# VH-VL binders against Gonadal protein gdl (gdl): the designs that were tried, part 16

Target 1, 194 residues: Gonadal protein gdl (gdl), of Drosophila melanogaster (Fruit fly) (p22468)
Amino acid sequence: MADIPATSEGSANTSEAVVEYQQPTPEFLQRKIYFLVDQLRTYHSELPENLQTRISYDLLTELANCVLNDGIFVIVKALMELQHETERHLIKIRMQAENEYEIEVAEWRSKIKDPEELRHILGLMKIKHTKKLHESDTKIIEILDQKVNDQQSTLQKAGVPGFYVTENPKEIKIQMFLLDFILRLSRLKYEPGK
Short names: E, the ipSAE of ESMFold2; O, the ipSAE of OpenDDE; V2, 0.75 times the mean of E and O plus 0.25 times the DockQ between their complexes.

## First folded at step 5 (VH-VL; framework fv_firastotug)

Design w7 (at its last look DockQ between E and O 0.32; V2 from the best seeds 0.00; counts 0 for: pae E 8.0 > 2)
Fold by OpenDDE, look of step 5:
Structure w7 (fold): chain C 194 residues (1-194), chain A 122 residues (1-122), chain B 108 residues (1-108)
Amino acid sequence: as target 1 above (194 residues)
Amino acid sequence: EVQLVESGGGLVQPGGSLRLSCAASGYSISSGYYWSWIRQAPGKGLEWLARIDWDDDKYYSTSLKSRLTISRDNSKNTLYLQLNSLRAEDTAVYYCARGYEWLTGYYRFDYWGQGTLVTVSS
Amino acid sequence: DIQLTQSPSSLSASVGDRVTITCRASQSVSDSYLAWYQQKPGKAPKLLIYGASSLESGIPSRFSGSGSGTDFTLTISSLQPEDFATYYCQQYSKWPLTFGQGTKVEIK
C-alpha cells in the first residue's frame, strides 16, 4: 500500500500587477494644456482675420482643457461618421428621384408617337419634376439642419466650449472651425519633453 | 444636377491679366457650398488656387495670393477668378469646382467644370 | 504647406489586377481630410473617395481608401478597362489645399 504523496500543486498566485494607472500629475496636465493651446493658437492664426476676432484665446484655452478628456475625440469622430452616412443617404435619395424622372420620361417617349403631344407631356413632366426636386432639396436642407442641431446639442451636453444650439450661420461657421480644431488635435501625440 | 461652365480662357500676353468666369447651374453658389478654382498646367498635376464661401471669406494659394482675386456674383450665379501679372508658368487649364463640406473641415470637390485653357505667350 | 507624394508616379497593369497607390504627406493629415480623384485625358477630375475611406456616390465598390497620419492608400481591387487614368490624392486638412503629383495607371 504505497502512499502516493499528494503533490501539492502550488497555486501560483499570479499577482496580476494591477498596473495602477497613475493619474497624470498636475504638472503633466499643465504642460499638455500648454501644448494644446499652442497648437490651437496656430490653427487660429490660419483663419481669416474676421474669424480670428470671433474666437477668443479664452475659448481656445477652454477647448484645450476640454480635450484633455479623450472621450471628446471619440464623440466628435462618431458625430462626423454619422454625418457622412447621413449625407450619403440623402444623396442617394436625390439620385433616386432623378432616376425616377428619367424612367418616366423614357416611358412617355415609348408610348406617345405624336411629336407635338410628346413635347407637351414632356414639358409638363419637366415642370413637375423641377418642383419635386426643389421640394426634395428643401427637405434635404431641413434634415441637414436638424443634424447640425443634434450635433450642437450633443457637444454642448458633453461640455465642449463654444458649442450650443443655434441657427445663426456665422455662429455655425465658428463651431465648424472649432470642430476642425478638435479633429486636428485628436491626431496629435503629446510627448513629454519634446 | 450641378453643372459648372468655365469661360474667359484664351491667349494672353506676359504681364497681362486674365479674368475667368464659372457659370453654375442646378445649385445656387450662395446656398452653402464652397467654390474653388484649380488649375492644371499641360501634362502636370493639379494646383489649388483660391476658394470662396457663402460669407465671402476667401482663401488663396500662398504662392499666388498677391496676384489672385476670387469673387462671385450671386445674381448671376457665377464665380470669377482674376489673375494678374501673368507669366508663361500660368499657362494651364483652369477649373472651377464645388467644394462639398459639411461638418468636416475644408474641401473635397464633388463637381467640376470642363475647364478653360489659358495660354500665356508673347 | 502640406506636400503630398504619391507612389508610384506611374504603373502598368492588366484588367483584373489589384492596384495600390500610396500617398504620403509631409505632415500628419486627419483621416477626415484626405480625398482621391480620378482624371481621364481631357476631362476634369472626378471625386472617388473622401475622408480617406468614404466612397463617393456612384463610384464602384472596387475602389477603396485607407490610411492615417501621413500614409494613405487607394486600392482598386480588380482593375477595369475604364480605370486606366491618372489618380490624385488631395488634402483639405490645412490651407492651402494641396494635391499629390498624380499616379498614372496604364494598360500593360
Scores: ipSAE 0.025, ipTM 0.653, lowest interface PAE 4.6, mean pLDDT 87
Fold by ESMFold2, look of step 5:
Structure w7 (fold): chain C 194 residues (1-194), chain A 122 residues (1-122), chain B 108 residues (1-108)
Amino acid sequence: as target 1 above (194 residues)
Amino acid sequence: EVQLVESGGGLVQPGGSLRLSCAASGYSISSGYYWSWIRQAPGKGLEWLARIDWDDDKYYSTSLKSRLTISRDNSKNTLYLQLNSLRAEDTAVYYCARGYEWLTGYYRFDYWGQGTLVTVSS
Amino acid sequence: DIQLTQSPSSLSASVGDRVTITCRASQSVSDSYLAWYQQKPGKAPKLLIYGASSLESGIPSRFSGSGSGTDFTLTISSLQPEDFATYYCQQYSKWPLTFGQGTKVEIK
């Protein structure tokens, strides 16, 4: 029953006006939590059944409560921008290695006229290239593992439910879905009175 | 970069079975990503069939799940698809594909194999 | 299941034309989990666009995607000879993952 209209005005002829931030009422926050829980349950229902059982409705409610703090969206967006930049960089490194291989192949094709000798040389180059890609993939995995660890630690320290440092890939998979849910919430505009 | 090579296609009889292989190279199928089978009947669109994740979680098309089995052999870096009780409508090119998406936990297909043709003849 | 319907099913166009392909979903595709693929005869599909509007690495900037909810578009701003192909939308918002029926873009 206690909805309070907000008024944010102040002015004086010779002084700068200060606009006061209004504090959300308990009723506003309760309505917002209901909205967020409804959204999260929709996202949850879109998961395959075996993933749905691994993410409890209690956890979704905790997430809704957590993101009432706008600071969480800022943190998650920053982490995802860093992740996206890292993935683009790693993909470009892989593409560059493949491009270098194709250039070297073209150079040998132009230098070696005997088809049998060319076939032998290209065979050796394929073996070398395969080994180089395997070493590159190992490095990529190590970089991504450290990035995941840093993200988990950051989100855990920020108090985001469902996040903790783990090397278990199945638990990391769940955390990826929780991050997606938070990002999707961050794109929504909550309407007062809903 | 990543290469996917399907094999095991050819002529099969109605009521029989097909068993397809997808040899992956350039990335270990147990280290990450989502691995799917997708088919395309002649002149038709794409149909997703099944998925196996790096952690061995498995998912199947609802219309085909009673006839499908997806599996893998990590030591050979190879995915498998078994489809039983074959019908003429199963005639298609069968692709394996890699899915990747960290942000959403769902995936899109960024690498595809060349496909292997399966023909179900009467 | 989310059914995806593309429009048109086929079109003829000239080099240099602006081409727009529409994908309509039977249910809302939450937060634009939609991808676009190009497929040439005898070849596997190639990813063009993900997240409704994000361009995949190595794809020319003449390709763009837009849309939300149930209505999505793929646009080719100036059609090139290598763009004559079949295009598919795909949603990854809800299981099972589904594709549109395709739109064939051919030489007029």
Scores: ipSAE 0.012, ipTM 0.487, lowest interface PAE 8.0, mean pLDDT 81
ESMFold2 (binder alone), look of step 5: mean pLDDT 88; pTM 0.888

Design w8 (from f5 with heavy chain K65Q F103W, light chain S31D D51G N54S R55L A56E T57S S94K; at its last look DockQ between E and O 0.08; V2 from the best seeds 0.00; counts 0 for: pae O 6.7 > 2, placed apart)
Fold by ESMFold2, look of step 5:
Structure w8 (fold): chain C 194 residues (1-194), chain A 124 residues (1-124), chain B 108 residues (1-108)
Amino acid sequence: as target 1 above (194 residues)
Amino acid sequence: EVQLVESGGGLVQPGGSLRLSCAASGYSISSGYYWSWIRQAPGKGLEWLARIDWDDDKYYSTSLQSRLTISRDNSKNTLYLQLNSLRAEDTAVYYCAKDQYEWLTGYYRSFDYWGQGTLVTVSS
Amino acid sequence: DIQLTQSPSSLSASVGDRVTITCRASQSVSDSYLAWYQQKPGKAPKLLIYGASSLESGIPSRFSGSGSGTDFTLTISSLQPEDFATYYCQQYSKWPLTFGQGTKVEIK
């Protein structure tokens, strides 16, 4: 934002002198962006040095400006709720694979009475279960990839700096840190008189 | 159930090398985000050594980085830590650990899964 | 680096006692990214608390954590026989992550 001194020409400058207004003023927004940038620089300084060099201070300033209107926080919180629901579903997929294994093992224990033959069969069932877990993990990866794509697309369309559709793991990692920064900002209280 | 099992410890002479393994079961390491090695000298506290991320970024303790190499083999579901130029002070139990479950975040989390450890003894 | 100093280094207590362990950081721990672990002899550490005050799944409610900034506390409200162990704090707010030196809780 190209902010100009309070004496700049404007048709409504007189109304900005009233302290009791509850709508955002240019001064409130400037104090808010300074606060947000200060927080983002603190978060940035906590990262490993190689990640610090990949997230510029200009990008942090762009993020601070982006979240001034609070609408981005609503979007990010909604995306995180969707992510949590997806993660619960993925855990259920893994649990289903484990439950089916336990059922199959129990069935073989009831069928096979020779201890040596039972050990052999259970060994084969463990190999089968490992393969089924691999298949479940493949499904999980596909679901996660789609969710990452959806998040990237949503945040890109909302104009959040640093977000775009990519499959590059190193770029995704940077976006994950930017998302975490936004989430941490959304938990802060900045109400200097309200 | 997620299970981590370290192996490859034992007696090593000073100046020697050793490769530690951490086999995961009940969880694919390709689905995880951060994997660490941590050690504990006898009677001492915990010391973080190295981390490998899902994007293959690798981080090392500053004092040890010249002697450590972390890697993984997703097809074997196994993490590795190579220790070179071993010294008596490297005598410790070595643990592998998984970050606490928090998908799609960039931060370290606390460690929710640990192996039982493998002892490395460096004699003189 | 953020150094974590635990107090006391060791304590003796009886079953049923309330036990308090303190962890002080050399710098502020952002967003209370502080964990507590329990370790029994010959075993790996076990996560008890994360985020300074959030109980890990399956941990008894007699364990509680509190604090922010540089001062953090682990409390065991009524010590049980299985709680005699060494306890570690760990921060994960600033790279690199660090551990406290440990507090050994022994039977009186």
Scores: ipSAE 0.576, ipTM 0.798, lowest interface PAE 1.6, mean pLDDT 83
Fold by OpenDDE, look of step 5:
Formats: sequence, structure tokens, C-alpha cells
Structure w8 (fold): chain C 194 residues (1-194), chain A 124 residues (1-124), chain B 108 residues (1-108)
Amino acid sequence: as target 1 above (194 residues)
Amino acid sequence: EVQLVESGGGLVQPGGSLRLSCAASGYSISSGYYWSWIRQAPGKGLEWLARIDWDDDKYYSTSLQSRLTISRDNSKNTLYLQLNSLRAEDTAVYYCAKDQYEWLTGYYRSFDYWGQGTLVTVSS
Amino acid sequence: DIQLTQSPSSLSASVGDRVTITCRASQSVSDSYLAWYQQKPGKAPKLLIYGASSLESGIPSRFSGSGSGTDFTLTISSLQPEDFATYYCQQYSKWPLTFGQGTKVEIK
């Protein structure tokens, strides 16, 4: 009856080092804001003069404060992905419509041998195609306008400065540059002490 | 930032084939916009060759369509171009490029990112 | 195919000069689908203008694009030393994609 000694399984207390997410100090946040504002000022200085006058320093400062929340970058990234998908789809549809016209013209050229008859048919096809293209372009613009409004609304609800629902092309242009600024900032790594 | 690096260039004999690679970093080829190949003969202008879209639809130049194949490998995040039946006129720097579209204005950005290019020389 | 013809093919200018390059299309091109590129020797083209008149990010404001239909223009308001290069227009309105033949801007 050999007493097999009970090997004491040493409970390895894996002290999960609770990496205390040390909340960034107010000083750290202030330095980060200054860094972001300096970057935004650089971007702002690259704009045409007529656009520079429409984007205030206060707006840039508000934007810097807003993007301290990483959630804004996530939202903007998601919106851009959706945008790109929609844009690709619309471009594809337009290009396909144009290609279909060319194919149809080629088919008529192959089938009709009388030059006068062919000229007449091709003339009608051109008229038909022009009308279809105009209709397609109108629809594309409508879809894009709606998507812009949706994006504006989303960003406004998220509290992003400078974003509101508008159809004014000049205001939309400003929002485009602001969006570019946010995307550029999202790619920066803030390293404290450099 | 998107980086594109072309490879596979070099000296090739007439009648041969080339296979070029474009390694992308900072962006996925599979989730990307449009990807194109453009070439430039020495001292000449730019010529668009081929494009692949997100749905794997392929578009080719009319003059080279029978000789060109564009493809991608998502696992390697790499774009490819094959050109067969090479001629002296195919001597060029070959660029890969990424396409973008401007959402808010409806303006197409066209090619916003380019590789540095790879030189292909077709000579006997 | 849409042919793009640039004018002039080459020009000589001095620093500070206003430079204008034209691009004429054989067919109407949507403003949304016209771009301008700058290319320096041994480098890939760089996008300057998209949608005929929109300035690409990081491009100096001395560059501007205008035009519609078949006639488009690139303008450099005050030529800088770094602007001596070849410039290309490009259309994305119809397959196949096409470029202009290029305009070389040289130092006088």
C-alpha cells in the first residue's frame, strides 16, 4: 500500500495585472489639444484664402476638443466606408449604362447595312441614350445629396463642430475640408514627450 | 497612409510575358476602391491599362485587352498584372494606383495613390 | 475613346509667372470626372486637381482648375521653383480612361 504523495498543485495566482487604465491627466489632455490644434492650423493654412476666412480658429479648437474622443474617429471611418461603397456603386451603374449604349450601337452597325437607315437608327439611339444619361445623372445627384444629408445629420448628432444639415454648396465644401482634417488627425499618433 | 510597391520588372524578350506585382500596405486590396495599372513609355505620356473593382469586375484598354489580365490576391494584399506577347512598344515604367471618389461633392478623385513604378524593358 | 489634347505641349516660364495650361476633350466630359496631375522626372504622377476645380489635400493654393464640357484649364498663379514639371489632364467619364499628352513647364 504505497502512499502516493499528493502533489500539491501550487495555485499559480495569476495576478491579472489590472492595467489600471490611468485616466489621462488634465495636463496630458491639454498638451494633446495643443498638438491637435497645431496640426489643424497647418491643414488650415494649406487651404485657399477664400476658404481660410470661413474656418475660424475657434472652430478648429472646438474640433480638436471633439476628436479627443476616439469614438469620433470610429464614426467618421464608418461613414467614409459607407460613402465609398455607395460611390463605387453609383460610378459602376453610370459606366455600365454608357457601355450598354456602345454595345447597342455596335449591334445596330452589324445588323443594318443601308447607310441611310443606319444613320436614322443611330440618331434615334443617341437621343434615347442622352435622355437616359440625364435621368441617370439626376438620380445619382439625388442619391448623393441624400447621403450627404445623412452624413451631416450623423456628425451633427455626434456633436462634431461645423456639421449641420445644409444644401448650400459653399457650406458643404467647408464640411468636406473639416472631414478631411478629422481623417488626417485620425492617422496621427500622439506621443507624449516628442 | 496607403503605400504601393511594384515589383516584377526587368528585361524580357519579344513574344514573352510579364507578371507584375503591387503590394499594398495601409489599405486592404479586398475592401479598397478601384485599383488600376498605368504605364509610361520612356519620354512619353501616361497610358491606362486595366482596372479591377471591389466586385472583381475587370476593365481593360481597348488596344491591349486581348493581352492583359488584372487580378488580386486578398490574402497577400497584392494586385497583379499579366501582359502577354510582349513587343518593343511595351517597354515602359508600370505603375499601380488606387482610385478614390469624393463623397460630399460628387467629384471623382481619380488616382490619389501611386507606386514608384517598375521598369519593363522588352528587347532581343 | 475620348481624346484629350493639351496646349501647349511645352512652355518656358520664370519664377513668379502666371502659367495656364488647357485641356480639350474630343467629347463632353463631366466636371466630376476630370483630374490634373504633376509629374517630376523619375517620379510617379501626383494628383493636383480633381472634379475639374477641386484642390487635392496638401496642394498649394497657387494651383487652380476650371472649365466644363470640352474645355478645361489648369492655372498656376505664381510659378515656384518646385513647379517645373510635366502636367497631365485625365478623364474618368468614359471607358477607356485617357490622359492628355502632357505639358512640360521648363525654366526660362
Scores: ipSAE 0.019, ipTM 0.509, lowest interface PAE 6.7, mean pLDDT 86
ESMFold2 (binder alone), look of step 5: mean pLDDT 87; pTM 0.901

## First folded at step 7 (VH-VL; framework fv_firastotug)

Design y1 (from w6 with heavy chain Y27F I29L; at its last look DockQ between E and O 0.38; V2 from the best seeds 0.00; counts 0 for: pae O 2.2 > 2)
Fold by OpenDDE, look of step 7:
Structure y1 (fold): chain C 194 residues (1-194), chain A 125 residues (1-125), chain B 108 residues (1-108)
Amino acid sequence: as target 1 above (194 residues)
Amino acid sequence: EVQLVESGGGLVQPGGSLRLSCAASGFSLSSGYYWSWIRQAPGKGLEWLARIDWDDDKYYSTSLKSRLTISRDNSKNTLYLQLNSLRAEDTAVYYCARSPSYWLELAKYYGFDYWGQGTLVTVSS
Amino acid sequence: DIQLTQSPSSLSASVGDRVTITCRASQSVSSSYLAWYQQKPGKAPKLLIYDASNRATGIPSRFSGSGSGTDFTLTISSLQPEDFATYYCQQYSSWPLTFGQGTKVEIK
């Protein structure tokens, strides 16, 4: 009758420290907003005068409120990366098209011995290639324009002030500056008390 | 391949004017490029002169603003620079350069990624 | 105007050397809007670095940029024969755009 001692498995109460995400106090948020607005005003002051008049302080204040949500920074960064990737891809496609032409030209040069015939063929190839490149470029522009519209729409839906779908270059310019401001703010660390 | 070719350089008398052209060729995005003129005096550093964006907004160096005019012809894909009241100090190689601008990232342009070979302007009596 | 001061104005180095060039701005350059260029004699400048630390397309990994605010650095980790040139920093944070005075890297 060997009394097997019941090894008391000490229940390690892993007190999951519920890091109570203490919601920032209203005072903290207010101070942060003031900080952000001050930064935005600084950025605004760096703009040409003609552009300063087009970006109101109200808009800057709205923007400051909007970026209190770090999610906006994430969205903008993601869009930026996607834009860069898209542009790189399109450039590569364009380069490939150009390279294909060069390869084809080289092939013709190797096959055709008669100079007059070769000249004629190369002339036709150049015309064809030029047309193809123009068409390609047009498509690239269309894709990029659509991308901009999609990004505008995304930002608008996210509630970022000043963003809406537009093809107006002047309006787009304002949006570009707003995006720059957001990106600049995203690089700042707000430290209470400094 | 993107190419920029400057022209219009040469010998000019003091008090005269120069008009330079920069013909661009190759792949170009319709949006997102800024065009600039930069000059370099012999044996000296680089000096930015002017920029034009896709909306035809123009920016000039502070010191030369009154004498400079930047313009473009989109149909010809050509950039222009006019500099008036030429001085000996305006002797330089003049470069046109492209700056990419990504819509999401930059109201500001990334550095000058493509340059022409430059055109020499000599201001001498 | 933002003035950019490069240091040194010139340096002599050997192939394989680590080269460091500094660019100091008279005021803070926002968002690190600083570029570096290489220029060889009789040629146009070539973009090396943009946004203080991003290598331009086709630029070898031996080139690197760092810095923020007023102080920026271009580093060549191992100098190659083709790297003997003049290097310029340029800010595009504020109007007007400005360049450093240049740093000439010469062969020792």
Scores: ipSAE 0.214, ipTM 0.708, lowest interface PAE 2.2, mean pLDDT 88
Fold by ESMFold2, look of step 7:
Structure y1 (fold): chain C 194 residues (1-194), chain A 125 residues (1-125), chain B 108 residues (1-108)
Amino acid sequence: as target 1 above (194 residues)
Amino acid sequence: EVQLVESGGGLVQPGGSLRLSCAASGFSLSSGYYWSWIRQAPGKGLEWLARIDWDDDKYYSTSLKSRLTISRDNSKNTLYLQLNSLRAEDTAVYYCARSPSYWLELAKYYGFDYWGQGTLVTVSS
Amino acid sequence: DIQLTQSPSSLSASVGDRVTITCRASQSVSSSYLAWYQQKPGKAPKLLIYDASNRATGIPSRFSGSGSGTDFTLTISSLQPEDFATYYCQQYSSWPLTFGQGTKVEIK
């Protein structure tokens, strides 16, 4: 048996609640994009002049539209969490190398009793350690560069304006500011009418 | 382990020039950070002077721009500051300092997360 | 330029005291991009707090930061002998970067 619409008064109240949870109105979306654009223009105005000229107002509008539905914020936050985890692990690798050096120095101090011979050996160990750290730092930089490349590719495929794979440092710097803008937007609470 | 060591301070003549060095270790100057010079006159606060970025963009304090040059030598991992036409008010401890960028950093910090110990410059006749 | 004014310029306190230092900006510091530094006599500044409220690595939990917009606060919940120093705020939201004038915390 088909449901009879006998509770029209109750349906009106329930219908209003359902609308709030399932579909934003065109007016809501337009207010949200104006809010996002206003924030992005503020962030843009805070940059040095040479960076302001490299980030157009049209790009800011495109970014605001891109993040309107929040899906991009989920992607960006996930990328940043992965980046932070990678950075923490690389710092631990660096600290482990320092600890291994300290252990090796202690071993030589216990093994070599002649003060002149000990000073010579410790001098050689310091040179060797410095070279190993330089090689480790080179590897760390390569790992971080690959992470930047992967994030650029992910954001480009997600359709985020202004992101593409590049090795040009000046273009990477612009993308870093665009990413900062998106992250700052992701931390805001939007409550229209407040 | 990140270390910054300034050098090149000392007594200098008014009207002369100063070239300060900052030797960096534990990371490359070309990696993902902003590099600044900051000074502090005796008993006074901190004054930002100049910044050089990993992409070689350079920025200067507007009041000192005509007298300052910031540069670096990546092969020596060393940052430099040139200050010309020295005046008595340039007497200060000069620091080099690092500012992280969010994307490429080994440690997450905002603001100046590492400072050198400073080098004293005294301008007197 | 954003001008930062700290209050008070100096204070005297005893070990164990709660110390509060304020930093007021001439215009809003966007996204709370504000740092606090500690500087002991003859030493370089050390980063305590970034983004207004996040402790830098290795900073004791007695240091805390709060605030947004134009008003920011550094609090030391229980002052220790090693905390007698000068404290600076610094904003990095708007170019150029600027520092507060400092607050000296002295032994009472």
Scores: ipSAE 0.654, ipTM 0.838, lowest interface PAE 1.5, mean pLDDT 83
ESMFold2 (binder alone), look of step 7: mean pLDDT 87; pTM 0.905

Design y2 (from w6 with heavy chain Y27F S28T I29F; at its last look DockQ between E and O 0.44; V2 from the best seeds 0.00; counts 0 for: unsure alone 73.7 < 75, grease 19.2 > 18.9, SAP .561 > .496)
Fold by ESMFold2, look of step 7:
Structure y2 (fold): chain C 194 residues (1-194), chain A 125 residues (1-125), chain B 108 residues (1-108)
Amino acid sequence: as target 1 above (194 residues)
Amino acid sequence: EVQLVESGGGLVQPGGSLRLSCAASGFTFSSGYYWSWIRQAPGKGLEWLARIDWDDDKYYSTSLKSRLTISRDNSKNTLYLQLNSLRAEDTAVYYCARSPSYWLELAKYYGFDYWGQGTLVTVSS
Amino acid sequence: DIQLTQSPSSLSASVGDRVTITCRASQSVSSSYLAWYQQKPGKAPKLLIYDASNRATGIPSRFSGSGSGTDFTLTISSLQPEDFATYYCQQYSSWPLTFGQGTKVEIK
């Protein structure tokens, strides 16, 4: 490796710009891995015991290595943003269906004056609305399940330990905890020398 | 239009049992949320009691676990809490509450974003 | 278990005042997984803040949260008459979930 330019002396947290060709030393990377593993073990110890036994310490070490150079954080954050936008869109569609129902009810109330006839019509309208919502919710669940499948595949291909395509709820739950751990790590700033 | 409605409260005698219900509308109990029961004795703070997860894992407060059972019926979209061996200290308002749990964030609580109205349980002879 | 202690237990303030409520944890609340709730008499609690500093949907901007580690604060920048309530903190970083004992805010 080429010579690394000297940094300024001092006790302040401010760092000088580093020449872009500089690479971290093996010792720096080893210290970073230990820092990440220590954080992951803390997160692991905070879980209920039944979940702790499902996530091995070897897997935590593999996760620490996986996120060492920050590339995985970019992928996970991008997937999270896409998932949130999809979920917001689907919720909006469902809210529009509720609003359409309210409008139809108001139109019938203004048009039908006989109380008994109105009760009958509103009863039929509620049954229709309930069925429409059930069909909409079924479609929403299918879309979200496909998104989960696609994101599992993306993470697996990116080499994130513990990810594979599965529909097993217990396995999905473990993968979701692994994602939480990765996201928590992504919010940390690692500053060696402190 | 998301609503949680608790029911099954009322006056009960010490040593008895109750089954509390929480009916949900606008979503399902199998929708990937964490579902909890939380109680509040008159003039006191909040106490978490039990949680059921979307994968049917169940968790109970340590002090009460021998007397509590949490369950759900997906066909009725209803969450239940069974309380046995009732005592005067069980007098409280009982709430059901949810925390969001979507893919990529399902392992994380975001606080309890929806609460029911509460149902009062009074244990007195 | 992480015990949460709120300070003060109660306070009285005028409309327009800046109000600060603290929540201190017996152990570090990792990743700042801490929420704040508002509860008015006879009503269910309402989520104000999650992850120490993020406002929940529909919460007015006068409510803000901050803190990390063992020390967290809820701030009401300009107290309004509808802010009379009891406020609770709650941590969700370490099992089991725990609540603070509450802080009652009374409007003068």
Scores: ipSAE 0.563, ipTM 0.793, lowest interface PAE 1.9, mean pLDDT 83
Fold by OpenDDE, look of step 7:
Structure y2 (fold): chain C 194 residues (1-194), chain A 125 residues (1-125), chain B 108 residues (1-108)
Amino acid sequence: as target 1 above (194 residues)
Amino acid sequence: EVQLVESGGGLVQPGGSLRLSCAASGFTFSSGYYWSWIRQAPGKGLEWLARIDWDDDKYYSTSLKSRLTISRDNSKNTLYLQLNSLRAEDTAVYYCARSPSYWLELAKYYGFDYWGQGTLVTVSS
Amino acid sequence: DIQLTQSPSSLSASVGDRVTITCRASQSVSSSYLAWYQQKPGKAPKLLIYDASNRATGIPSRFSGSGSGTDFTLTISSLQPEDFATYYCQQYSSWPLTFGQGTKVEIK
């Protein structure tokens, strides 16, 4: 009866190195804010004077504080991707409408041999197509406008300064530049000590 | 299909004025458009002249600002350029061009994606 | 004004050649706000690249853009017969908008 020695399975304590996400120090954050504000001021200075007057330094400072949270970049990127998808979809719809017209025209050309009759039919098809395209275009515009409003609302709710739902072209343009600034900042790597 | 057609070119005397039109047709989805005029002297490079944005902001080349006026008629979907006090150096093909304007990612669509075929303006006595 | 200087002003190449055109800005072009255009004789320019590296719709993959700051490059990986044209860089980082002087690509 040979006592088979129980091999003690050494419990490898996988010390999950809790990477203590060391919260950035207040000093680090302050330096980062200064860096971001400096970048924003640079972007601001590149704008025409008429646009510079519409974007205050206070707004830039608020924006810098806001983007300390990387979540804002994620939100903006996600919105951008969704916008691109929407646009691609709308392009396809528009192209499909055009293609359908071309197919229909080709069919009529194949079926109708009398030139006068064909001309008449093609004229009617053109009118019909024009109407259809106009309706489609109207819907596309509505979708795009709604998309902008939804995005404005999303950014406002996220606490991004300068964003609110508006149809005012001048205000929308300011928001466009703010978005550009955010996107530009998102491409920067802040390195302490450089 | 988006099409741009320039008109109003021709022979003009020095000191005169030109008024060009650019008729746009077709549909493309956008939050708006930036409309520009660009010219090209014979055998030379491209020179940006002016832009009008979908919110009616206007921008001009520094050197020609005092002589240029850009405008549009939305009801006619037509862009206009007026250039006063014409000189021989203003002889060029004048192009209208469009830049799409999307609310998100403004910078990516700043290029001129559609161009007209151009209209020739010759300034000569 | 941002001045854009292209190099070379002209070059001769054969079909199949790799062609590189550089565009140098007098000052930094922010966020690579640079475009490239192709122009054939008697035709309007055609957008090739926007935002320094993005190909416009319908542009063949043989065209590529790169660069940042003050130095930008247009590359044609394998020159095709239809690529003999004049190429222009354009910045839209600062007002006024400006173009390079152009680079003529000619057949060898």
Scores: ipSAE 0.320, ipTM 0.737, lowest interface PAE 1.7, mean pLDDT 89
ESMFold2 (binder alone), look of step 7: mean pLDDT 86; pTM 0.894

